# VH-VL binders against Defective in cullin neddylation protein 1 (DCN1), part 19

Target 1, 240 residues: Defective in cullin neddylation protein 1 (DCN1), of Yarrowia lipolytica (q6c0b6)
Amino acid sequence: MVRSDWRAQEIRRVMTFTGSKEKTARDALEKFDWNVEVAIDHILNTPQVDLSGASKVFDKYRNADSDEIDLDGTIQYITDLGLSLEEPTVLAVAMTAGSPSVGTFTRKPFVEGWAAIGGDTLPAQQKLCRSFAESMTSLNADFQKIYKFTYGFLLQEGQRVLPQETAVDYWRLLLTGKYEHLDKWLSFVTEKYKRNISRDAWNMLYEFMLFQAKDPSLESYDEDGAWPSVIDEYVEFLKE
Key: E = the ipSAE of ESMFold2; O = the ipSAE of OpenDDE; V2 = 0.75 times the mean of E and O plus 0.25 times the DockQ between their complexes.

## First folded at step 8 (VH-VL; framework fv_ciduvectamig_arm2)

Design i4 (from e5 with heavy chain F107M, light chain G31R; at its last look DockQ between E and O 0.54; V2 from the best seeds 0.64)
Fold by OpenDDE, look of step 8:
Structure i4 (fold): chain C 240 residues (1-240), chain A 125 residues (1-125), chain B 110 residues (1-110)
Amino acid sequence: as target 1 above (240 residues)
Amino acid sequence: QVQLQQSGPRLVRPSQTLSLTCAISGDSVSSNSAAWSWIRQSPSRGLEWLGRTYYRSKWYNDYAVSVKSRITVNPDTSRNQFTLQLNSVTPEDTALYYCARLGMITMGGIYFDYWGQGTLVTVSS
Amino acid sequence: QSALTQPASVSGSPGQSITISCTGTSSDVGRYNYVSWYQQHPDKAPKVLLYEVSNRPSGVSSRFSGSKSGNTASLTISGLQAEDQADYHCSSYTSSSTYVFGGGTKLTVL
């Protein structure tokens, strides 16, 4: 029995027991080294997300010559979602759909990302975008995810740190109305710190904002704590 | 600071190929937050977008319908520049040609934020 | 693609406010908020003033503002100064995945 014949038989077996599609059966078998029992158990116990709806949405905006959404497709897609490119909500879309770079999407992350949260149709995605927009109004767990995602999303190929100017622009975009001391932070960054922004600096600013909200006087701030040097310098700046 | 420096011939004969180069400094031709464009200006037609090239995991080229059959915009990563080739030129292609960056960084907006100095190209026998 | 429609010329005195209109179609200005405005002095390249209808890049004076209603975008220049004498161009993204420009407006400061 040629290995190919055996595999086909095992796929059929899994399909018969689970009622799953061939692709699902194959993927499960491959994942579990062709252990039929484990594959069957996995399929039966894992909610199967229908990816077909989100895939149809992707097809509407993908490039005719490639399986990717390009700049034009992105513009049309974002427009159809009822958003503009300057809106912070588009970062939530980028995160959800797993955008690899500004103005592009690939099928797998797009489809899986939307399907996972019920974005199977354009109207469903539009509704979700409204929810995203609401999450962007305050410092909350969802916003923090978007905030952290944004740093990597903005990095150019080969860049390890974010240019200061870019960081400043996006801090204004993301933190206006959410951080009372934003102007002080930006002044510190541009006038005193005068360096590009590391991922650690970016992420720890968010933590510091939460900290400062709880302790506005910063009496409990510990310089020997797990704060990066940039935050220490900022605290010193605030005391001056 | 981003700077664009144009170079190329200013006189082209009819039916020949117009070729221009735009050298980039302060940014990369393969930037994932920019698209590099050619625009021309004439008294008769005003400003006219001709085409662009940009990199997002792969290279993309888009051209205006009016010149699609004759135009090629190519990146050169080794020299950090991009070029314009316009074939079979006629006197109607006489114009001031600009290279420009379509910026997508600032607040996510799209607009032409940096321009070359311009190159007047005359098509004449 | 037909150019966006701008007045050929506008004029104003120092200190006055002037408005330049840019009229497109439902396939460009009316469909997208991706309208940009450019200032062009003689023998110089265009300089961006506004993007996405009303946003100002860094370094652009607050005297420049923008709006859009229907298929018409508008650039307003308040507190007109002599240095504002220039050509002004509007641009918009289109449904054909292209960029269209207006015919340009010559602003004269009297």
Scores: ipSAE 0.749, ipTM 0.902, lowest interface PAE 0.7, mean pLDDT 93
Fold by ESMFold2, look of step 8:
Structure i4 (fold): chain C 240 residues (1-240), chain A 125 residues (1-125), chain B 110 residues (1-110)
Amino acid sequence: as target 1 above (240 residues)
Amino acid sequence: QVQLQQSGPRLVRPSQTLSLTCAISGDSVSSNSAAWSWIRQSPSRGLEWLGRTYYRSKWYNDYAVSVKSRITVNPDTSRNQFTLQLNSVTPEDTALYYCARLGMITMGGIYFDYWGQGTLVTVSS
Amino acid sequence: QSALTQPASVSGSPGQSITISCTGTSSDVGRYNYVSWYQQHPDKAPKVLLYEVSNRPSGVSSRFSGSKSGNTASLTISGLQAEDQADYHCSSYTSSSTYVFGGGTKLTVL
């Protein structure tokens, strides 16, 4: 058989067995060296998500002159989700929809992100936001993802560390009611540490909060352990 | 911490272009957590939002309907400032002009948290 | 775009509470909770007192409070003090993606 004919035939075989579209079948075959069995298994184990619903939601809020949700569209969208612009749940939305920065959404991350978790309509997204809010009531693994996402979300182009003032504002937003010693941490940062916040410092505070919750007296704290120096300094500040 | 310092002429002739500058310290005109606006104040109309510029991977502008045909707001990242140009002015454009930051948290901004000192611009022969 | 209606003036004595109204429409104050209040002393720029109807930025006295019902937002100043004498402006986001302001209210502390 002619070599070009066999590839078209393999694409049709994958489409027939999986019910997938030609592009999906071709992409899987190309990824797995035209191994039909592996391509079929990949497609069947990687559900094809219908993007049309989330795409319609995006269309409602996009700027008419572009294919982006700009600041005004974002305000409208967050309002229609039933959220306040400043509540921490909005960060879960930003993470889910892959927002590149405050006040914007772009189509691909928005549509793929919502579709992946069943956010196919505005009411479905509203319901998911209530679930996000529930997950953000305590220091748990789902909240940790949002906490860690927030650092990169706030970082400006060309910036490697988060300005201290910005970090303080978002620590108040995210951690009030969740970290008993938040005021002490903020005092330490502003009065003693006095440096901008690295990603490592941001992320390791969360780990320390979990540690401190298990050992409030810090009896088992090891200065020589895996903690970054900023946490060592904070522990010494707490002893004052 | 954030400070907005305005400059520009205080007298402009009718039909000319009003041009004002707002220099930013303590923040960046390209901040991904802010938008930069011009607002004017007159006895007859009170405070009036004119337009803004903001950066999110590219520059965006929004302008009030009342001035959209005559206004341009431009950023200048090298000087960390933004400008107002209002073309074809008339005496009705006489006002106290402010630049202001729209502060943003999480996904949007809903209030102007920092203002320039104001520049009274008179449009008269 | 909708203009917001405020009383031109209001007065009160030290220690009293006063309320300033801000009436808009179902396309601004009635639709959104994005109402802000600004205080403006003579020859100074406006300073934000409240946002999202009732939220106070850091450094703003708890004597300032806000509420909203239907198309009307209200600023209440309790324990009125001499330094509260100023102009007060409300603002709202609108569904046309603009910001509108009220005409301002001159507060006189007697």
Scores: ipSAE 0.690, ipTM 0.852, lowest interface PAE 1.4, mean pLDDT 89
ESMFold2 (binder alone), look of step 8: mean pLDDT 91; pTM 0.929
ESMFold2, look of step 9: ipSAE 0.653; ipTM 0.831
ESMFold2 (binder alone), look of step 9: mean pLDDT 91; pTM 0.925
OpenDDE, look of step 9: ipSAE 0.698; ipTM 0.879

Design i6 (from g2 with heavy chain D62K K68E, light chain G31R; at its last look DockQ between E and O 0.64; V2 from the best seeds 0.68)
Fold by OpenDDE, look of step 8:
Structure i6 (fold): chain C 240 residues (1-240), chain A 125 residues (1-125), chain B 110 residues (1-110)
Amino acid sequence: as target 1 above (240 residues)
Amino acid sequence: QVQLQQSGPRLVRPSQTLSLTCAISGDSVSSNSAAWSWIRQSPSRGLEWLGRTYYRSKWYNKYAVSVESRITVNPDTSRNQFTLQLNSVTPEDTALYYCARGPMITMGGIYFDYWGQGTLVTVSS
Amino acid sequence: QSALTQPASVSGSPGQSITISCTGTSSDVGRYNYVSWYQQHPDKAPKVLLYEVSNRPSGVSSRFSGSKSGNTASLTISGLQAEDQADYHCSSYTSSSTYVFGGGTKLTVL
């Protein structure tokens, strides 16, 4: 029995027991090294997410010559969602759909990302975008995810650190109305710090904002704590 | 700071190919946040976008319908530049040609933020 | 694609406020908020003033503002100064994934 024949039989077996599609059966078998029992158990115990709806949405905007959404497709897609590129909500969309860079989407992350949260149709995605927008109005767990995602999303190929100008622009975009001391931070970055922004600096600013909100006087701030040097310098700047 | 430096002939004969080069400094032609365009200006037609090239996992080009059959925009990553080729030129192609960074694709929107110095190209026999 | 429609010329005195209109169609200005404005002095390349209808890049004076209603975008220049004498161009993204410019407006400061 040729290995190919055996695999086909195992796929059929899984399909028969689970009622799953061939692809689902195959994927499960491959995932679990062709252990039929484990694959069957996995399929039965894992909610099957229908990816077909989100895939149709992807097909509407993908490039005709590639299986990717390109810049023009992205513009159309964002527009149809009722958004403009300047809106912070677009970052939530990028994160949800697993965009690798500004103005592009690939099928798998797009489809899986939307399907996971019920974005199977354009109207459903539009509704979700409204929810995203609401979640971005305050410093909360959802916003923090988007905030952290944004750093890597903005990095260009070969860049390890974010250019200061880019960081400043996006801090204005993301933190306006959410961080009372944003202007002080931006002044510190541009006038005193004068360096590009590391991922650690980016992420720890968020933590510091939360900290500062709880302790506005910064009396409990510990320089020997796990704060990066940039935050230490900022605290010094604030005391001046 | 981003700078664009144009080069190429200023006189082209009818039916020949117009060729221009735009050298980039301060940015990369393969930047994942930028596009690179050619725009021309004439008294009769004003500003006219001709085409663009950009890199996102692969190269993409888009051209204006008015020149689509005759235009080629090519990136050169080795020299960090991009070129314009316009075939079968006529006197109607006489214009001031600009290379530009744009549209810039960021959360800041779509616009042309950096321009070359311009090259007046005259099509004449 | 037909150019966006701008007045050929506008004029104003120092200190005055002037507005330049840019009229497109439902396939460009009316569909997208990706309208940009450019200032062009003689023998110079265009310089971006506004993007996405009303946003100012760094270094652009607050005297420049923009709006859009329907298929018409507008550039307003307040506190007109002699240095504002220039050509002004609007542009928009289109449904054909292209970029269209207006015919340009010559601003004269009297």
Scores: ipSAE 0.756, ipTM 0.913, lowest interface PAE 0.7, mean pLDDT 93
Fold by ESMFold2, look of step 8:
Structure i6 (fold): chain C 240 residues (1-240), chain A 125 residues (1-125), chain B 110 residues (1-110)
Amino acid sequence: as target 1 above (240 residues)
Amino acid sequence: QVQLQQSGPRLVRPSQTLSLTCAISGDSVSSNSAAWSWIRQSPSRGLEWLGRTYYRSKWYNKYAVSVESRITVNPDTSRNQFTLQLNSVTPEDTALYYCARGPMITMGGIYFDYWGQGTLVTVSS
Amino acid sequence: QSALTQPASVSGSPGQSITISCTGTSSDVGRYNYVSWYQQHPDKAPKVLLYEVSNRPSGVSSRFSGSKSGNTASLTISGLQAEDQADYHCSSYTSSSTYVFGGGTKLTVL
């Protein structure tokens, strides 16, 4: 059996020069065709994120056979984070951990997402969830990211638009206590608009909410502006 | 509007396989916002959850310990249905069988919002 | 053999409030806030009244409310009406990732 001692030696050279762990050194060497100088330069100029802590959290909840966190693992995980399954903060967790859909986490997005913000242990993740909850009390840039993330999170394979019933449920979840006219919007959607919700309509409602907060009477609303037709129709509905 | 319509035999002999079907309208058995369960009810045990199936890139099943060696829950996307198969039945399996939807909001379902009409299955002879 | 303990029966007069208890363990009701309540009229399927202890689905009367303390959850029906006469079941998610139900409580409206 032939041993590859030159690879081991090159790994040691990278580790010695950079202070990196063996896996980091090997990964960089493999990425750059075992060029030691390029691998060293990459490591020294790239932030190093330790994934092992978040990976241990994932291991606690994963399905043993599939290397995924399934529905039951998700319920256990969200409970252990100190969250209710139906509170909006769970969507911040889903975005952070790159959840592909309701009730599921996969390893790579989970560990990379948490590690990037210091969620290296379950207690660290719990603390971050308290910060998420605080940031979600108002219409701000962080909340807007979660709001926009939610549309894609809810789409199923083969769907191009979000079913109206699903959009209504998640508007209630996300916007209760944040949008004064939420009940009017939902009435408009269900009673007059009566269509499934495009991504543009979903995203532009947020922009309209910000506009309406600055101009509650809508005196500055420009029907010839860049608003999608659904928002024009809603403004007309509000004036009835 | 979501509706669950059950079908299947009312009488099954001991040692046979009990098979029931739940047809879904107004939702999809492969919906990423729902999970699908079988629940039975008898005077001696009350309501008893039997098992669940749901789809996330593949099918996942979970079964109650009391029946896990004998039960299979099978989804059928082409007919938008899911079935219960319970092997080797005994008179203790006599019950009113329901299918039910568990809605999922954000990350999971933990209650049952829509139920089938129920099928009374008697195991005797 | 119910995993959750409910009284076999309760009764009340129209207009009164009644409370039905549901006692589990530290591995279900005491561990999780995933307690649900179901109303079941004769020859009908159960209908969800509450989930996550106290959340009321759309279309369920505000006369139904819920609470939990330790291993015991409670359903309260205020302003009791004749149509409230039914069986009531509690349920909980468990630490073994299963669902369990109470034995049921028959409510009689006098």
Scores: ipSAE 0.646, ipTM 0.846, lowest interface PAE 1.9, mean pLDDT 89
ESMFold2 (binder alone), look of step 8: mean pLDDT 91; pTM 0.944

## First folded at step 9 (VH-VL; framework fv_ciduvectamig_arm2)

Design j1 (from i4 with heavy chain D62K K68E; at its last look DockQ between E and O 0.46; V2 from the best seeds 0.65)
Fold by ESMFold2, look of step 9:
Structure j1 (fold): chain C 240 residues (1-240), chain A 125 residues (1-125), chain B 110 residues (1-110)
Amino acid sequence: as target 1 above (240 residues)
Amino acid sequence: QVQLQQSGPRLVRPSQTLSLTCAISGDSVSSNSAAWSWIRQSPSRGLEWLGRTYYRSKWYNKYAVSVESRITVNPDTSRNQFTLQLNSVTPEDTALYYCARLGMITMGGIYFDYWGQGTLVTVSS
Amino acid sequence: QSALTQPASVSGSPGQSITISCTGTSSDVGRYNYVSWYQQHPDKAPKVLLYEVSNRPSGVSSRFSGSKSGNTASLTISGLQAEDQADYHCSSYTSSSTYVFGGGTKLTVL
């Protein structure tokens, strides 16, 4: 065998054992000093994520003078995903792609976020968006992630708490049809509580909604428990 | 309640620079949920979008092609306002000028939900 | 010339329904659903009536409705009232990432 063919043979062994493509096998071998067992172990314990597909999607929408998708690129991208700009499903897109704020995407979070879940092409992303929309029809663990993401997404630079008006708008967007007592909650917040919304209050409402769904009479509610005071006040409001 | 209050001269001579200011209350010019536009209205052209500015970690601008070489829209965070500057004006720039907010909720808005009161600017010698 | 074509005027009697058309191209109205309608009374700024073809902002009467087919969007006003007498403007987002408006339609309530 000519001396250079041992590298090709080792690449083939890694590919055969791991099911990886040649580039993945070669990169791992070069990274680990051509130690086949270490390269195989690394590949098997590290998800192999090809970023090139999602990167091409990003390139289609990015601002020509910067490596960011600006407002216009966002409008065109969301349109091409088959989504309305005003539907809550776009928050799942924002979370998946790591959008820093409304109307903006940056390359690294976008590419890594989509690639991690198989969003390698625009059609693949469209299909995933249909799954996002289904997950947002009920209170579940996937929707909870989107709900929690939304708080930080809405904060403006320098804010530590979410303005009440913004929180009310997004509670209405996210929770209509999902929380039977949403109107009572919004009435409590605007008429009695009258304060800006902390992240803990935002997150704990979701936990309370799950609790209330399983115990509608609130018979097992413990006012001495770990609920934030805003939830204690809300429970008192519900008794009125 | 979002309110837009305009100010600036109502008479400008040809070749001068038209400068208008839009002061914002009830929102921030650097809001991550809005963008800020100038629109003008004349009998011959109707409503005409001129350009916009918005902030997302930095400032972005977009201008209508017809005025792109002469227009600048400048935000001023400290006074919570934004300005229109239109250079080298001619009588064709005579119009009623409006500032407007492009409202956004999820990934961006595409309609003008709040408008200033309007400033009629006449370009004449 | 305006980028979007609207009739110069329409008229109707109280209680009737009227429709105002807005015709663009395959690069604006025909490509996107980002069509908005604005009402403008004399000496007043425009006020948004509809966005994304048919959505009503809070506080806009359900008498205002919208639709789109191909390159043409339509605003329909049902139960016409005297205070509906105004100018009506359509707008669209474009493939050049700009906004364009129609020439406006003067509605006269007889």
Scores: ipSAE 0.621, ipTM 0.814, lowest interface PAE 1.8, mean pLDDT 89
Fold by OpenDDE, look of step 9:
Structure j1 (fold): chain C 240 residues (1-240), chain A 125 residues (1-125), chain B 110 residues (1-110)
Amino acid sequence: as target 1 above (240 residues)
Amino acid sequence: QVQLQQSGPRLVRPSQTLSLTCAISGDSVSSNSAAWSWIRQSPSRGLEWLGRTYYRSKWYNKYAVSVESRITVNPDTSRNQFTLQLNSVTPEDTALYYCARLGMITMGGIYFDYWGQGTLVTVSS
Amino acid sequence: QSALTQPASVSGSPGQSITISCTGTSSDVGRYNYVSWYQQHPDKAPKVLLYEVSNRPSGVSSRFSGSKSGNTASLTISGLQAEDQADYHCSSYTSSSTYVFGGGTKLTVL
């Protein structure tokens, strides 16, 4: 039996047992090295997500000559979602859709990301964006995810640290109204620290904000703790 | 700090090709957060956007309809610059030409945040 | 695409407030919030004052503010100063994925 015939037969078997589409069967078989039993179990125990809807949305905005959404496509897409690029909610969209960089989307992460949360249509995505916007109003777990995602999203190719100016701009965007001491932090960063921002610094600021909210006097702050030096310096700055 | 330095001839004869270069410092021509544009200014037409180039997974170009048939904007990654070529020029193409960066890194807004020094190009026989 | 419509000139006395309008179409100013304003002094390149209608970049005076209604964006300069004498240009993204500028407005401080 030619290898090709054998594979076709296995795909048919999986389809017969699971009722799945050929692509689903094939993907599962490939994922599990053509173990039919494991593939069947996987398909039966994993909710099958229909990617076709999200894929259609992608097709509406992708560049005609490429399989990616370019800058212009992004502008149209964001506009149709009822958003502007200035809105923090756009970062939630970027995270959800797995945007590799500002003003770009690729098919796979876009389709999988939206489909995973029921964003199979533009209206559905619009509705989800409203939910995203609500999550962006306070320091919560969802916002923290977006906050952490933002650092990597803003890094340019070859950059290991975020330029200070960029960090400052996006801190203003993300933390205005959420961090009472934002102006002090920004002053510290621009006037005292005067260095680019590491991922650790970025992430730990969020933790520090939560900490400071619980202990405004910072009496329990431990300099010997797991805080990065930039936060230590900031605390010192605050005490002055 | 980002700087744009323009170079090229200031006098071009009718029907010839206008060529300008914009050298970039402090940023990359292949930056994922920028689009590099050419804009011209004349007393009769004011400011006029001509075209742009930017890189993501590939290079994308967009041109103004008014010059689309005659214009080419080319990036040069090796020299970190981009160029303007405008073919078959006429006296109507006489203008002060600017290269500019369309920035997207500041709070999500799109605007021309850095400009070259400008190059007056006169089309005359 | 036709240029956005601006008044050719405006004037004001020091300390006054002036407004410059920028009128486009439903395919540009009316469609997008990507309107920017630029100040241009003689023999200098334009400098951005506002982006996305009303946002100020760092270093831009709070005397500059922006708004949009329908197809018309507006730049307001409060507390007019002599140094504000310049040309002002509006710009907008368009539905054709291009950029359009206004005709420019010459501001004279009397």
Scores: ipSAE 0.804, ipTM 0.936, lowest interface PAE 0.6, mean pLDDT 93
ESMFold2 (binder alone), look of step 9: mean pLDDT 91; pTM 0.934

